# VHH binders against q9p4d8: the designs that were tried, part 27

Target 1, 280 residues: q9p4d8
Amino acid sequence: MDFMKPETVLDLGNIRDALVRMEDTIIFNFIERSQFYASPSVYKVNQFPIPNFDGSFLDWLLSQHERIHSQVRRYDAPDEVPFFPNVLEKTFLPKINYPSVLASYADEINVNKEILKIYTSEIVPGIAAGSGEQEDNLGSCAMADIECLQSLSRRIHFGRFVAEAKFISEGDKIVDLIKKRDVEGIEALITNAEVEKRILDRLLEKGRAYGTDPTLKFTQHIQSKVKPEVIVKIYKDFVIPLTKKVEVDYLLRRLEDEEDDDATQKSGGYVDRFLSSGLY
Below, E stands for the ipSAE of ESMFold2; O stands for the ipSAE of OpenDDE; V2 stands for 0.75 times the mean of E and O plus 0.25 times the DockQ between their complexes.

## First folded at step 16 (VHH; framework vhh_7z1x_3)

Design h3 (at its last look DockQ between E and O 0.01; V2 from the best seeds 0.00; counts 0 for: pae E 15.9 > 2, grease 24.9 > 24.2, placed apart)
Fold by OpenDDE, look of step 16:
Structure h3 (fold): chain B 280 residues (1-280), chain A 121 residues (1-121)
Amino acid sequence: as target 1 above (280 residues)
Amino acid sequence: QVQLVETGGGLVQPGGSLRLSCTASGFTFSDYYMNWVRQAPGKGLEWLSSISSSGSTISYADSVKGRFTISRDNAKNTLYLQMNSLQPDDTAVYFCARIELSSGWYEFDYWGQGTQVTVSS
C-alpha cells in the first residue's frame, strides 16, 4: 500500500490485498517462531538482570527494536503502532509527510498491550516447538517473537483503515449507531461471517502450503512447523476479534472529527464492496 | 554428510525404562547443542530436552522432568536419553535434533529418522 497516495489507501481492494499479504507475513513469522521452545523465561518480568530496565527480556528487546526502528521512520508510517511509544526517538532521515487518511485520533487507538498479553500467554504456547526452556536460544526466541508481535500489531491495527473505509461507505446506519454508542450494533454491522470464514479457510490453506517443506521427505531435516489449524485458531480467537475491537474503538470516536467538518457528504457506495471483499 | 541415527526404541510396559541413543556423524558433535523431541500419533512435535555442547546446560520439558535424563558422550559422538517411569502417553517416535549456532541465531537444522517407543501393557 502506498500511503503517499491517499486516494488508494481506503480502497477496499487495496485494503484487502494488504491484509492478505499480512497473513503471509504472520504465518511465516509463526513458522519461524516455531523453531524455538516456549521459553517462559523470556516473558517473565525481571527474570534477567537487565541494566536500567524493569520488565521482561522480551519487553526490553522489543523496546530496543522500536527505538531503532523509530529512527528510521518506521512509526511515521500510518500503519505502524509501537508497543513502547515512550522509547521512540526522532529520525535522522528526512521527514515523510504522509497525507492524513485516518481520523485525527487514530494514533490513540492502540491494543498492543492486549496483543502482547495474548501473544505470550496464548499464541506462543500454540506455535512453539514445545514447552520448556531453551536457554541458549533466548535471544533468537525473543527476536522471532518481535517479528510476530510487530506483524500482528500491524494486522490488527489495520482495522483502523477498515473502519474508516466502512464509515465512508455505510453512511447513515453507522452514524446512527455511533451516536447511540451502540457497541454491539457497530460490531454486528462490521461483522461478516462469510468473510471471516473465507479468511479462516484461506489461512488454513496457506498454513498447509507454507508449513510443508518439500525437502523433508528426502532429507533428515525435520523442522517443526506450525499446524495450520493453530494458525486458524489464532486468527479466529484473537486476530479477528482484536481487529474488530480496533474497528469499533475507531468508529466510536469517528464523529468527533465530523463535528468540526460540516460538508463532506461522501457517497455510500464503497461499503458493500468492502464487506464482500473479505476485509477483516 | 550430517547424520543422526536414533536407536533404543521398542515396546515397554508402563513403569518401564528405555535408553535411547543418537549417534552423530558428519560433523563435530562436541560443538553443537543437542535435543530430544518426540512426535506422538496425531500430535505435533514436542520438545523434551536439550543439552549444551559441553553438557553443562541441560533443560527439560515439564512433561518429562524427573523421569527422563539427557546426557552425551562427545568422545563417542552419542546423545542419550534415559527414560524412566514410562507411561502410555510417552508412546511416540523419538528424534534427536541438532541446534546450529549461526550468525547469532539458534536453529534446529538436522534431525534423525527417529526411533519408535511404545508403552503398552
Scores: ipSAE 0.000, ipTM 0.211, lowest interface PAE 14.5, mean pLDDT 86
Fold by ESMFold2, look of step 16:
Structure h3 (fold): chain B 280 residues (1-280), chain A 121 residues (1-121)
Amino acid sequence: as target 1 above (280 residues)
Amino acid sequence: QVQLVETGGGLVQPGGSLRLSCTASGFTFSDYYMNWVRQAPGKGLEWLSSISSSGSTISYADSVKGRFTISRDNAKNTLYLQMNSLQPDDTAVYFCARIELSSGWYEFDYWGQGTQVTVSS
């Protein structure tokens, strides 16, 4: 998809391709992280004497990466959501004026604190090679953690794009649920158990295939594999539920933009064409 | 329970026309976007066209734009594809498909057995 071309962002083929690539990226990142032991010292607050910082080694390393990335416009992109918004800095590059694809409050829909908590407490123990420390690999371990966290964040917050597409597609039904503040009704509308089962089945097959790919084993992941069933459990227990939370939180506020959308659509402008093209 | 049944396929000469129909049952047809998808021999699935629940928003793949026309009749629970100027490369099994927006994923969650279209002289 091209975020400078809104018509491509909610195109069904592009959305499917993006979701498949995000799955592939997450699986690759889990396999890379699985080369290391859990190394709990990476996640302990103030375990290392980092000057002028109060937090874990991972917190520090991720925040520094985000600060640098913000200076090259990473967090101007609609699909990037920071873990540490307060460390972002002004870009040194000319600003890109991305067209308005999502609602005006989309940047406020951010579950990265919860993602970080679940990642360190639930995901790392499930994918690590063992439970101990690898004192000589703490930096490499944390860098693999950053890749995992960033790919999880992108996939989960992609729920904002899915929610916008759902709003356009089912308009009258979802508007009534939003007005009633019916969280359970919105969750039911966006949930399909058979679709979820097919997603999990595909992840199981992908996990088996990537674990036996000679190029992956030979080049990148020769020492360890993550069990495919663990990948499925992580999606079932954490990725899918957090994505739904993002969708619900996005939808509950969607009527805040209703009046501006109406005026823009009556003018027949670019935004009007985008909204009318919705889910395809 | 959910059922989609495609009809109207057959053998046609190059430059000819066919009209496909898809009859839906087991769900509220008027609530869903509907799609046409095809699979040529030995190839993967190709999305062709989508139509919104009211019929007000329509999209086409570049490969069929200007030749194919999607429409629906919500009173009859029926989706249509008018195919004009057919070429041998249009030979495929054509499927009617429903899209479900669920659980952070877009997926065709139901489609029929398909109807064969063969363009040959």
Scores: ipSAE 0.000, ipTM 0.227, lowest interface PAE 15.9, mean pLDDT 80
ESMFold2 (binder alone), look of step 16: mean pLDDT 82; pTM 0.822

Design h4 (at its last look DockQ between E and O 0.01; V2 from the best seeds 0.00; counts 0 for: pae E 13.0 > 2, grease 24.6 > 24.2, placed apart)
Fold by OpenDDE, look of step 16:
Structure h4 (fold): chain B 280 residues (1-280), chain A 121 residues (1-121)
Amino acid sequence: as target 1 above (280 residues)
Amino acid sequence: QVQLVETGGGLVQPGGSLRLSCTASGFTFSSYYMNWVRQAPGKGLEWLSSISSSGSKISYADSVKGRFTISRDNAKNTLYLQMNSLQPDDTAVYFCARIEFSSGWYEFDYWGQGTQVTVSS
C-alpha cells in the first residue's frame, strides 16, 4: 500500500491485498518463532538484570527495537503503532509528509498492551516448539517474538483503515449507532460471519502450505512448525476480535472529526464490497 | 514418560540442614526451568525456588531466601535443594516441578511424588 497516494489507501482491493499480505507475514513469523521453546523467562519481569530497565527481557528488547525503528521513520507510517511510544526517537531522515487518511485521533487507537498480553500468555504457548526454556536462544526467541508482535500489531491496527472505509461507505445507520454509543450494534454491523469464515479457511490453507518444510531436520531440540489449526485459532480468538475492537473504538469517535469538517464525502457501496471481499 | 523423583527428605531438628534431590527422566531436563515447591499440612502449594535450564538464572521466594539454595546438574538430570537453617515452619512435602507454558504465564505440568521434610525438636 502506498500511503502517499491517499486515494488508494481506502481502496477495498488495496486493503484486502494488504491484509492478505499481512497474513503471510504473520504466519511466517509464527513459523519462525516455532523454532524456539516457550521460554517463559523472556516474559518474566526483572528476570534478568537489565541495566536501567524495569520489565521483562521482551519488553526491553522490543522497546529498543522501537527506538531504533522510530529513527528510521517506521512510526511515521500511518499503519504502524508502537508498543512503547515513550521511547521513540526523532528521525534523522527527511520527514515524510503522509496525507491524512484517517481521523485525527487515529494515533490514539492503540491496543498493543492487550496484544502483548495475549501474545505472551496465549499465542506463544500455541506456537512454541515446546514448553520450558531454551536458555541459549533467549535472544533469538525474543527477536522472533518482536517480529510476531509487530506484525500482529500492524494487522490488528489496520482495523482503523477498515473502519474508516466502512464509515465513509455506510450511511445513517452507522452514524446513528455511533451517536447512540451502541457498541454492540456497531460490532454487529462490522461483523460478517461469512467473511470471517473465509479468512479462517484461507489461513488454514496457508498454514498447511507454509508449515511444511521437507528439509527440516530433526535437531537436538524439538522444532515444530506451527499447526495450521493453531494459526486459525489465533486469528479466530484474538486477531479478528481485536481488529474489531480497533474498528469499534475508531468508529465511536469518528463523529468528532465530522463536526469539524462539513464535507462528508460518502463513497457509496464500499462496505458491501469490503465485506464481500473478505477484507477483515 | 516424564518422571520426577524427589529424595532426601526426613526428620531434622530446628537449625538443621537437608539436601533434597530430584531426578528427572522422560524429557530433556536441560531444556526446562525447574522448580521446588512445597505443601505444608493444611496449606496450599508454595513456590520456593526456580532455576533456569542452564542454571544461570535463579530465583527464591522470600520465605526461603538466604537459607535455601537451588542447583542442578544437567548431566545427571538432577535438581537439588540445599536447605539450611530449617525451622518448624518448613515442615512440608517438597516437590520438584517442571514449568510448562500453557494457558497462563507459568504452569507446573509435572510433579514428583514429593519428599517429606519434618522439622521438629
Scores: ipSAE 0.000, ipTM 0.207, lowest interface PAE 12.8, mean pLDDT 86
Fold by ESMFold2, look of step 16:
Structure h4 (fold): chain B 280 residues (1-280), chain A 121 residues (1-121)
Amino acid sequence: as target 1 above (280 residues)
Amino acid sequence: QVQLVETGGGLVQPGGSLRLSCTASGFTFSSYYMNWVRQAPGKGLEWLSSISSSGSKISYADSVKGRFTISRDNAKNTLYLQMNSLQPDDTAVYFCARIEFSSGWYEFDYWGQGTQVTVSS
């Protein structure tokens, strides 16, 4: 997928390939995180005396990564969504002018607060090696957490691209639902139970394969500690529902851009919107 | 029940043309992206072309771009593939396939039984 070439972004083969790669990345990251205990101190607010910061060790570490990465244009890319938009800084590198593919408000569709809450309260307990602490590995544990969170965020927010493709393809039916603000109707339109079952079945197969054949996608000698059924449950209970929420939230506002087909050219990335608004 | 039926295959000389049809039933054809894919002897499945529900967005694999034209008639629930300048490498079973947009995912969820295209030597 080349975000400098809009015709490749909504190409169905490219979209499918991207979704498959995101699944593989999430499974790998869960397996990597499963090597650590739950380590609740990583997530406890103000557990450590971090200077000039109020939050958990994970909050701090992720926010610092995002601050640094924004300076090298990571969050200018259309498919990157920050957990901490308020820490982003302007880049010292030449600006990339991505062509508009998504609606002008796409950067406002952000469920990362919900992802972070679900990750710490539901996902970590389900994939961790055990309920204890590994005091000597807190940094490595939190780095594995960051990889999990970022891959979950990318997969869930990719729903914006899927929703745009759906909007283009469905004509007047979806326009009527948007005008009525029919959230349940839009959710029904974007839902197919048989497709969801096939997604879950594929995840079960992938989870089993990684546990028994490390030569697939990720060839490190990692013994899986994550039961495949846990991966399936996480997708069923959280990834799929949050992806649908992103699609619905995106679609409900899509007609805002119809009276101005060039409105998306005025929308910048998170960094530009934050700096131009003076938001703090 | 979803049903896709391909017709129009046959034996053609190199440089010839064929038009394939795919008749759909059991679903709202006008709501789905449709595709042509093929499988040559001893090879895997090769995606060829996609067309959006309205026909407004069309894409082609590099191997067929400029030679093949996808189209649809939503009133007749029919997908078409016009194949020009056929070569021996185009010999394959040709399938039409449906795409489902669901739950943050695209996939090919139904296939026809296929129609054989043979470009003679």
Scores: ipSAE 0.000, ipTM 0.314, lowest interface PAE 13.0, mean pLDDT 81
ESMFold2 (binder alone), look of step 16: mean pLDDT 83; pTM 0.829

Design h5 (at its last look DockQ between E and O 0.60; V2 from the best seeds 0.00; counts 0 for: pae E 2.5 > 2)
Fold by OpenDDE, look of step 16:
Structure h5 (fold): chain B 280 residues (1-280), chain A 121 residues (1-121)
Amino acid sequence: as target 1 above (280 residues)
Amino acid sequence: QVQLVETGGGLVQPGGSLRLSCTASGFTFSDYDMNWVRQAPGKGLEWLSSIYSSGSTISYADSVKGRFTISRDNAKNTLYLQMNSLQPDDTAVYFCARIEYSSGWVEFDYWGQGTQVTVSS
């Protein structure tokens, strides 16, 4: 996806392609993480004497990564949401001015705390090579965790783009729900059980395909590095719900920008902005 | 039952034009975003164009922008793709696909059987 071409960001084909790619990335990252034990010590607050830091080893390492990544403009991208926004630094690279595609408050939608919590408590135990500590691989473990976390964060928060597309697609129907602050109605509108099932089935197949040693395909005991069923469960229980939350949170506020414009510009309806944005 | 039926494919010379049609049934056509996608031999699925339910929001892939035009007639439950300036690289099976949103995903939930477009001298 090219965020410098705002007119293409909400193209349905581009959105779909991005989502599919993110699925692959997440699965690959889970497979990578599966090389290491659960290593609970990595997630325990102050388990290690990290200088001038209060938190877990993962928290520290992730924050340091984000610090570095911020300097190379990672979080200037509209689809990236940091876990530790307070540690971000200015880039020494030329500034990229991304045009705004999402609502003005889109950067305020953040469920990274929940992601982090669920990842360490629920996801890691499901995908790890085993329970317990692996002292010689604590660093590698944490590095793999960061990749997982960042990919999950990107995917889940990408719900904002999907929500925006849905908003445009539905028009008055969704506007009415938003005005009523009907959360259940909005959730129902953004959910299709059949499609959800298909997605989960696809994930199952991907898990089977990506996690299996091709050389073992002919053996009676095909062992996946990560159980495909675990991947599906993670998506069903955590990724999908959190993404829905992001969508709902985004949509509930979607009319805020319009209200501000109406207060300033008496005349030009939502239709005019859409028309003026050259999305013809 | 949801059905999508593509028609209008055929053999054309380079520089020629075709108009594809997709007739929808089994659902409220006007409520759904519709798409054209294609699959060339040995290649993956390529998204070409989308038209939202309102008909006011249209998008094109760079590969077809300026040459293809998507439109819809909700009264006839029909999706169209006007293809101009066709090139050999446009040879593919063309599909009409319905979009559905779910749980933070955008998916093509239904497709037609496709119509073959062949561009050859």
Scores: ipSAE 0.829, ipTM 0.922, lowest interface PAE 0.5, mean pLDDT 91
Fold by ESMFold2, look of step 16:
Formats: C-alpha cells, sequence, structure tokens
Structure h5 (fold): chain B 280 residues (1-280), chain A 121 residues (1-121)
C-alpha cells in the first residue's frame, strides 16, 4: 500500500495483505526472541546504572530507538505508533504530507503501554528459551524485544484501518451505536467469531510450517523453541482483544470528524460522508 | 450455503472487451462489499477491484485502472466486471469474493469457482 495514494490504503486486498505480512513478521520476531532466556533483568527498573534515565534497560533502549527513528520520519507515517511519544524529535528530512485516511485523532489511539506490560509479563515467559539470565547477550536480547514490540504495536494499531473500513461499510447502523455511546453494541458489531477462528487456525498452520522458510532453515535450533499453540494463545488472549479495544476506541470518536453534508447522501450517503476531511 | 458463480469468461483477441458476472445466493447480497481477483498461470492472486454494498467503487489495482469497471446490481444479486482493452497479460482465472470486516481483520470469506479469461491472437 502507498500512503500517498488513499485509494490503495482502503483497498481491502491491500489491507488484508498488510495484515498477513504483519502476522508473518510477528511470528518471525517471536522465533528470534526465543533464542534467549527470559532475562528478567532486562525489564527491571533501575537494574543498570543508565545515565539520566529512570526505567528498565528495555525502556531506555526502545526510547533511544524511537528518538532516532522519529528523526527519519518514522512516526510521521499513518501506520506507526510510538511507545514513548515524549522522546520524539523533529525530522531533518524533507516533509511528507500524507493525505488523511484515518480520523484526525488517530494518533491519540495508543495502547502501547498495555502492549509493553503484556509483552514483558506474559509473552516473554511464554516464548523464551528458558527462565533465568543470559548476561552475555543482554543487548541482543533487548534488540529482539524491540522487534517484537514494534511488530505487535503495528499489527494491533492497524485495527484503526480496519475500523475505518468497517465504519464506511456499515453506514447508519454503526452511526446509531456511536451516538448512543453503546460500547457493548460497537464491540459486538466489530466481533465475528468465525473470523477470529480463521485467524487462530492460520496461526496454528503457520507455526507448524515455519521450517520451510529458507531464512528459518538457516538456524536449525531456533524453530524448536516456540510451540504453535503459544503463538495462538498470545493472539487469542492479547493481540485480538487489544486490536478490538483499538477499534472500539477509534469508532467511539469517529463522529467527531463528521461534517453534515446532505448533498453527498444521495449516491452512497454514509459511505461518501464518512471519508476523511479534506481528502474526499 | 453461500454460493458465488462467475460467468462470462472466454477467449478474446487483444484489444477486445469482456463482461464478467458473479451471481450470489445464500446470503443478503446487498449487505456485503464485494471484490474481483484474478490468478494468472504460475502466479499468485492479484486483487483487482472492490465495491461497497451501496454500489460505490472502493478501489482499482493500478494494473487495471482505467480499463476495468466494477459494478453491481443488488436487485439481481449480481456483481460485474467490465474489462476493456484486454491484453495477453490479462489471461487468468477471475474470481469474485465476499468481504468481511471484523475482529481487526479483513477477510475474503467466500469465493466463486472462477471463470477463465484467455486473451490470445
Amino acid sequence: as target 1 above (280 residues)
Amino acid sequence: QVQLVETGGGLVQPGGSLRLSCTASGFTFSDYDMNWVRQAPGKGLEWLSSIYSSGSTISYADSVKGRFTISRDNAKNTLYLQMNSLQPDDTAVYFCARIEYSSGWVEFDYWGQGTQVTVSS
């Protein structure tokens, strides 16, 4: 998808292809992280004497990555969401003016604090090679953690694009639920048990099949450390619920961007009216 | 129960035109967004165009923009693809698919069996 071409971003084949690729990236990153022990010292506040910083080694390393990446326009892109918004710096590269695809408040929809908490407390213990410390590899371990966290964040917050597509598709039904502030009704409307089952079944298949990827075949022992059922559990218990939270939070505010425009209602009404301001 | 049946494929000369139809049954067609996709010999799937349940076009792939037109007739439960200026590279099996947006995912949950389009002189 090309964020400079709005029609490619809301193209449903492109959205699905992007979700498939993000799913693959998460699985690869879990396999890479599984090479290391749980290494709880990486996540312990003030375990290391980090100058001018109050937090864990992971917090520090991730915040430094985000500061550097912001300078090359990473967080100007519509699909990137920072863990540490307060460390972002102005880019020194020429500006890119992305057309509006998501609602104006999309950057305020950020569950990265929850992702980080769940990652360190639930995901790492489930995928690590074993409990304990691996002090000779703390940096490499934390780098693998960053890849995991960034891929999880991208996938979960991509729910905003799915929610926007759903909003445009549903018309009056979802508008009425938003006006009533019916959180449970919105959650029900965006939930489909058959779709969730297909997601989980595909993850199980991918987890079993990852030995056929040439990159995965490069290191024989990596694949044996992550059971497919663990990947499925992580999606079922954390990724899918957090993605739905992102969708609900996004949808509850979606009418803030709406402008009354009776002239557009006659040829596809609610769909045409719900597109981003200034773009359509 | 859900069924999608493509028709209208065949052999056509380069520069020619063809209109594909996809007849839906087993669900309320007017409630669903729909898509056309193709698969050329020895290649993967290519997403061509999507259309809202209302009949407004969502998108076209760059490879077909300006040559293909998606449309639907909700009263006849039928999706259409008008294909103009056909070239040999358009040779493929063409499928229609139903779209589901839920649970943080976009799924093409039901597909037709496909109709063969061959562009050859």
Scores: ipSAE 0.476, ipTM 0.754, lowest interface PAE 1.8, mean pLDDT 85
ESMFold2 (binder alone), look of step 16: mean pLDDT 80; pTM 0.797
ESMFold2, look of step 18: ipSAE 0.380; ipTM 0.691
ESMFold2 (binder alone), look of step 18: mean pLDDT 80; pTM 0.801
OpenDDE, look of step 18: ipSAE 0.772; ipTM 0.904

## First folded at step 18 (VHH; framework vhh_7z1x_3)

Design i1 (at its last look DockQ between E and O 0.49; V2 from the best seeds 0.53)
Fold by ESMFold2, look of step 18:
Order: sequence, then C-alpha cells, then structure tokens
Structure i1 (fold): chain B 280 residues (1-280), chain A 121 residues (1-121)
Amino acid sequence: as target 1 above (280 residues)
Amino acid sequence: QVQLVETGGGLVQPGGSLRLSCTASGFTFSDYAMNWVRQAPGKGLEWLSSIYSSGSTISYADSVKGRFTISRDNAKNTLYLQMNSLQPDDTAVYFCARIEYSSGWVEFDYWGQGTQVTVSS
C-alpha cells in the first residue's frame, strides 16, 4: 500500500495483502526468536547496570532503537506505533506529509504496553528454545525480541485501518452503537467467529509448512522448535483479542472527528467527497 | 443461506459493453460492502472494484478505471458492474463477493458462481 495515496490504504485488496505479509513476518520472527532460550535476565528490571536508566535490557535497547528510527522518519508513517513515545526525536530528513487516512486521534490508540507485557510473560516462554539463560547471546536475543515486538505491534494496531475501513464502508449501524456507548455491541459487530477460525486455520497451515521446512525460504540453517499450535494459540489468545480491543477503542471515539461542522477535512466515513473525489 | 448469483455475461465484440448483475439473498445486503473480482483463463483472481454499503464507490483497479462502473440497488439486493470499451483481455469469469471487515481482518467471505464474459470477434 502507498500511504501517500489514501485510496490505496483503505482498499480491500491492499489491506488484505498487508495483513498477510504481517502474518508471515510474525511467524518468521517467532522462528528467529525460537533459536534462543527464554533468557529471563533480558526482561528483568535493573538486571544490568545501565547508566541513568530504570528498566530491563530489552526496554533500554528497544527505546534506543526507537529514538534512532524516529530520526529517520519511521514513526512519521501511519502504520508505525512506538513502544516508547517519550524517546522519539525530530527527524533531520525532509518531512513526509502523509494524508490523513485514520481519525485524528489514531496515534492515541496504543496498546504497546500491553503487548510488551504479554510478549515477555506469555509469548517468549511459548516460543523459546528452552527456559534457561544464554549470557553469550543477550544482544542477539533482544534484537530478535525487537523484531517480534515491532511486527506484533504493527499487526495489532493495523486494527485501526480495518476499523476505519469498516466504519466508512458500513458506518450507519456503528454510529448508533457509538452514540449509545455500547462497547459490547461494537465488539460483537467487529467480531466474526468464522473469520477468526479462518485466520487460525491459515496460521496452522503456515506453521506446519515453516515447522517442517522453515529455512528453505532463505537458505539459512535455523533450528526451530516452534510448534504450529503455539503460533495459533498466541493469535487466538493475544493477537486477535488485542486487535479487537484496538478496533473497539478506535471506533468508540470515531464520531469525535465528525462533530466539527467547520469547513475542514473530516477523518472518516462521512468524508465521501474527500475519499471519492477522484471517482468522477 | 448466503447466496450470490451473477448474471449478464456473454459474448461481446471488442469495444462493446455488458452489464453484470449480482443478486444477493440470505443476508442483509444493505449492511455490506461488495466487490467484483475476475479470473482470466490460467490467471489468478483480480480484484476490480468495491462499493460501500451506502452505494458510494470505494475504488477501481487501474486495469478497469474509466471503463467499468460499480453500483448497487439496496432495495433490490442487487450489485451491478457496467463494463464499457471491452477488450479481449477482459475475457474472464466475473464474480461478485461480499466483503467482511471483522476480527482485524478483511475477507471475501461469500462468492457467487461467476458469469463468463468473452470478448472476441
């Protein structure tokens, strides 16, 4: 998708292609992380004497990466959500003026604290090679963790794009639920058990393919022990529910952008002329 | 039971026009975005256009932009594709499909049987 062309971002084919690629990236990143032990010291607050920092080694390393990445405009992109917003810095590169595809408050919809907690407490133990420590590999382990966390964050927060697409495509029913503040009704509306089953079935198939021959794709020797069922369980128990939480949180506020009657650009489903201006 | 039935295909000369219809039943048609997809012989599926539940258009694929027009009549539970300036490479089976945005995913969850469009002299 091209974030400089809003009509491509909410296009069904482009959304689906992006979701498939994120799914593949997550599976690959889990396989890469599975080469390391659980290494709980990586996640223990103040385990290492990092100057002027209170947190885990992973917290520090990820925050430094995010600071550097922000300087090269990574978090200017609509689909990137930081774990440590307070460390971001202004870029020295020319600014990119992304059109407003999502609602004005989209950057406030951020569940990365919950993702980080679930990742360290639930996901790592499920995908790690074993429960011990690998003092020789702390940096490499944490780098693999960063890739996992960033791909999980992108996939889960992509729920904002799916929610926006649903709102502008099917908004009449959602509008009534938002006005009523009907959280359960919104969650029910954005939940489809058959779709969730298809997601999980596809993940099982992909996990079997990677599990039997995970290195053919890159001609790299990887000693993976990640069972397909673990990948499915992570999606079922964490990725899908967190994505739905992002969708609900996004939709509950969606009418905030519609209450401004001034002649300004609206961010969502009542902006037919904006999104369809090239249809004529 | 969700059903989508495409009609209106056939043989047409290059430069000609056809109008496809897709009649929906078994669900509240006016609640769903819909789309047209085609499959040329020996090719994969090609998305063509989608339309919002309200009847406004989402977008068109570059291959059909300016030549095809998607529309719907929610009172008749019918989706349409007006195809103008048809060329031989438009020859394909044309499907309507329902769009489902849910659970952090986008899916074509129900399809019609398809209708054949053949463009030749």
Scores: ipSAE 0.470, ipTM 0.705, lowest interface PAE 1.7, mean pLDDT 84
Fold by OpenDDE, look of step 18:
Structure i1 (fold): chain B 280 residues (1-280), chain A 121 residues (1-121)
Amino acid sequence: as target 1 above (280 residues)
Amino acid sequence: QVQLVETGGGLVQPGGSLRLSCTASGFTFSDYAMNWVRQAPGKGLEWLSSIYSSGSTISYADSVKGRFTISRDNAKNTLYLQMNSLQPDDTAVYFCARIEYSSGWVEFDYWGQGTQVTVSS
């Protein structure tokens, strides 16, 4: 995805490709994380005496990563959402002015807290090599966690782009639902059960295929393969629902920008405005 | 039953032109965004072009931009791809695909059988 080309950001083909790639990344990250035990100590608040920090080892390490990443413009990218926005620093690199493709409030849509909670409580136990502690690999474990979390965050929040595309596509139908604040209706509109099933089936196949990759056996650590069924379950129970939440939250507010312009809220008008803005 | 049938493929010389057609049945064609994709031997699926339900919004991959033109006739339930200035690297099976949204995904939910396009001197 090239965010410097706003006219391509909401291309359906590009969106799909991005999503497929993110899916692969997440699966690979889960596999990498599966090399390590659950290591509950990594997630316990104040388990280790971290100077000037109140939180878990993971929280600290993730926040430090984001601090570093912010300085190299990671979070200037429209598809990146930090877990710790308060630790971000200014970049010393030349500023990139990304054109705005999403609604003005898009940055306010953030479910990272929920992602973090679910990841540590539900996802890690499902993908870890074991339930116990692995003292020698606490750092490696946490590093793998960060990759998982960041990839999940990116994928889930990418729902904003999908929602925007859907909004443009549906026109008056979705506008009516939004005006009525019909959350159930919106959710129904953005859900196709058959397609969802296919996605999950694909994930299962990918899980099987990637889990057997001999190239992943180069580590000296006891490797436990992630069960493909667990991957599917994670998506079904957590990734998909959180993504829907992001979409719904985004869509419910989608008319806020239009209300300010006193413009006639017609589906055609929205498309025209979007097109006129040079973003599509 | 949803059905997509591609036609119009064939053998052409470099620089030549082809027009592909996709006839849709089993659903309200005008309600869906439609796409052209292709798969070359030994390569993955490549998205080429999309056209939204109204036909007003169109997008192209960089690889075909300026050479290919997507269009639709909703009254005939038909999708078209005009391909000009064809090159050998355009050799592939071309598919018509319907787009659907679900749960934060954009996916092709139905495909045709495809039509072979071969560009060779």
Scores: ipSAE 0.626, ipTM 0.819, lowest interface PAE 0.6, mean pLDDT 89
ESMFold2 (binder alone), look of step 18: mean pLDDT 80; pTM 0.800

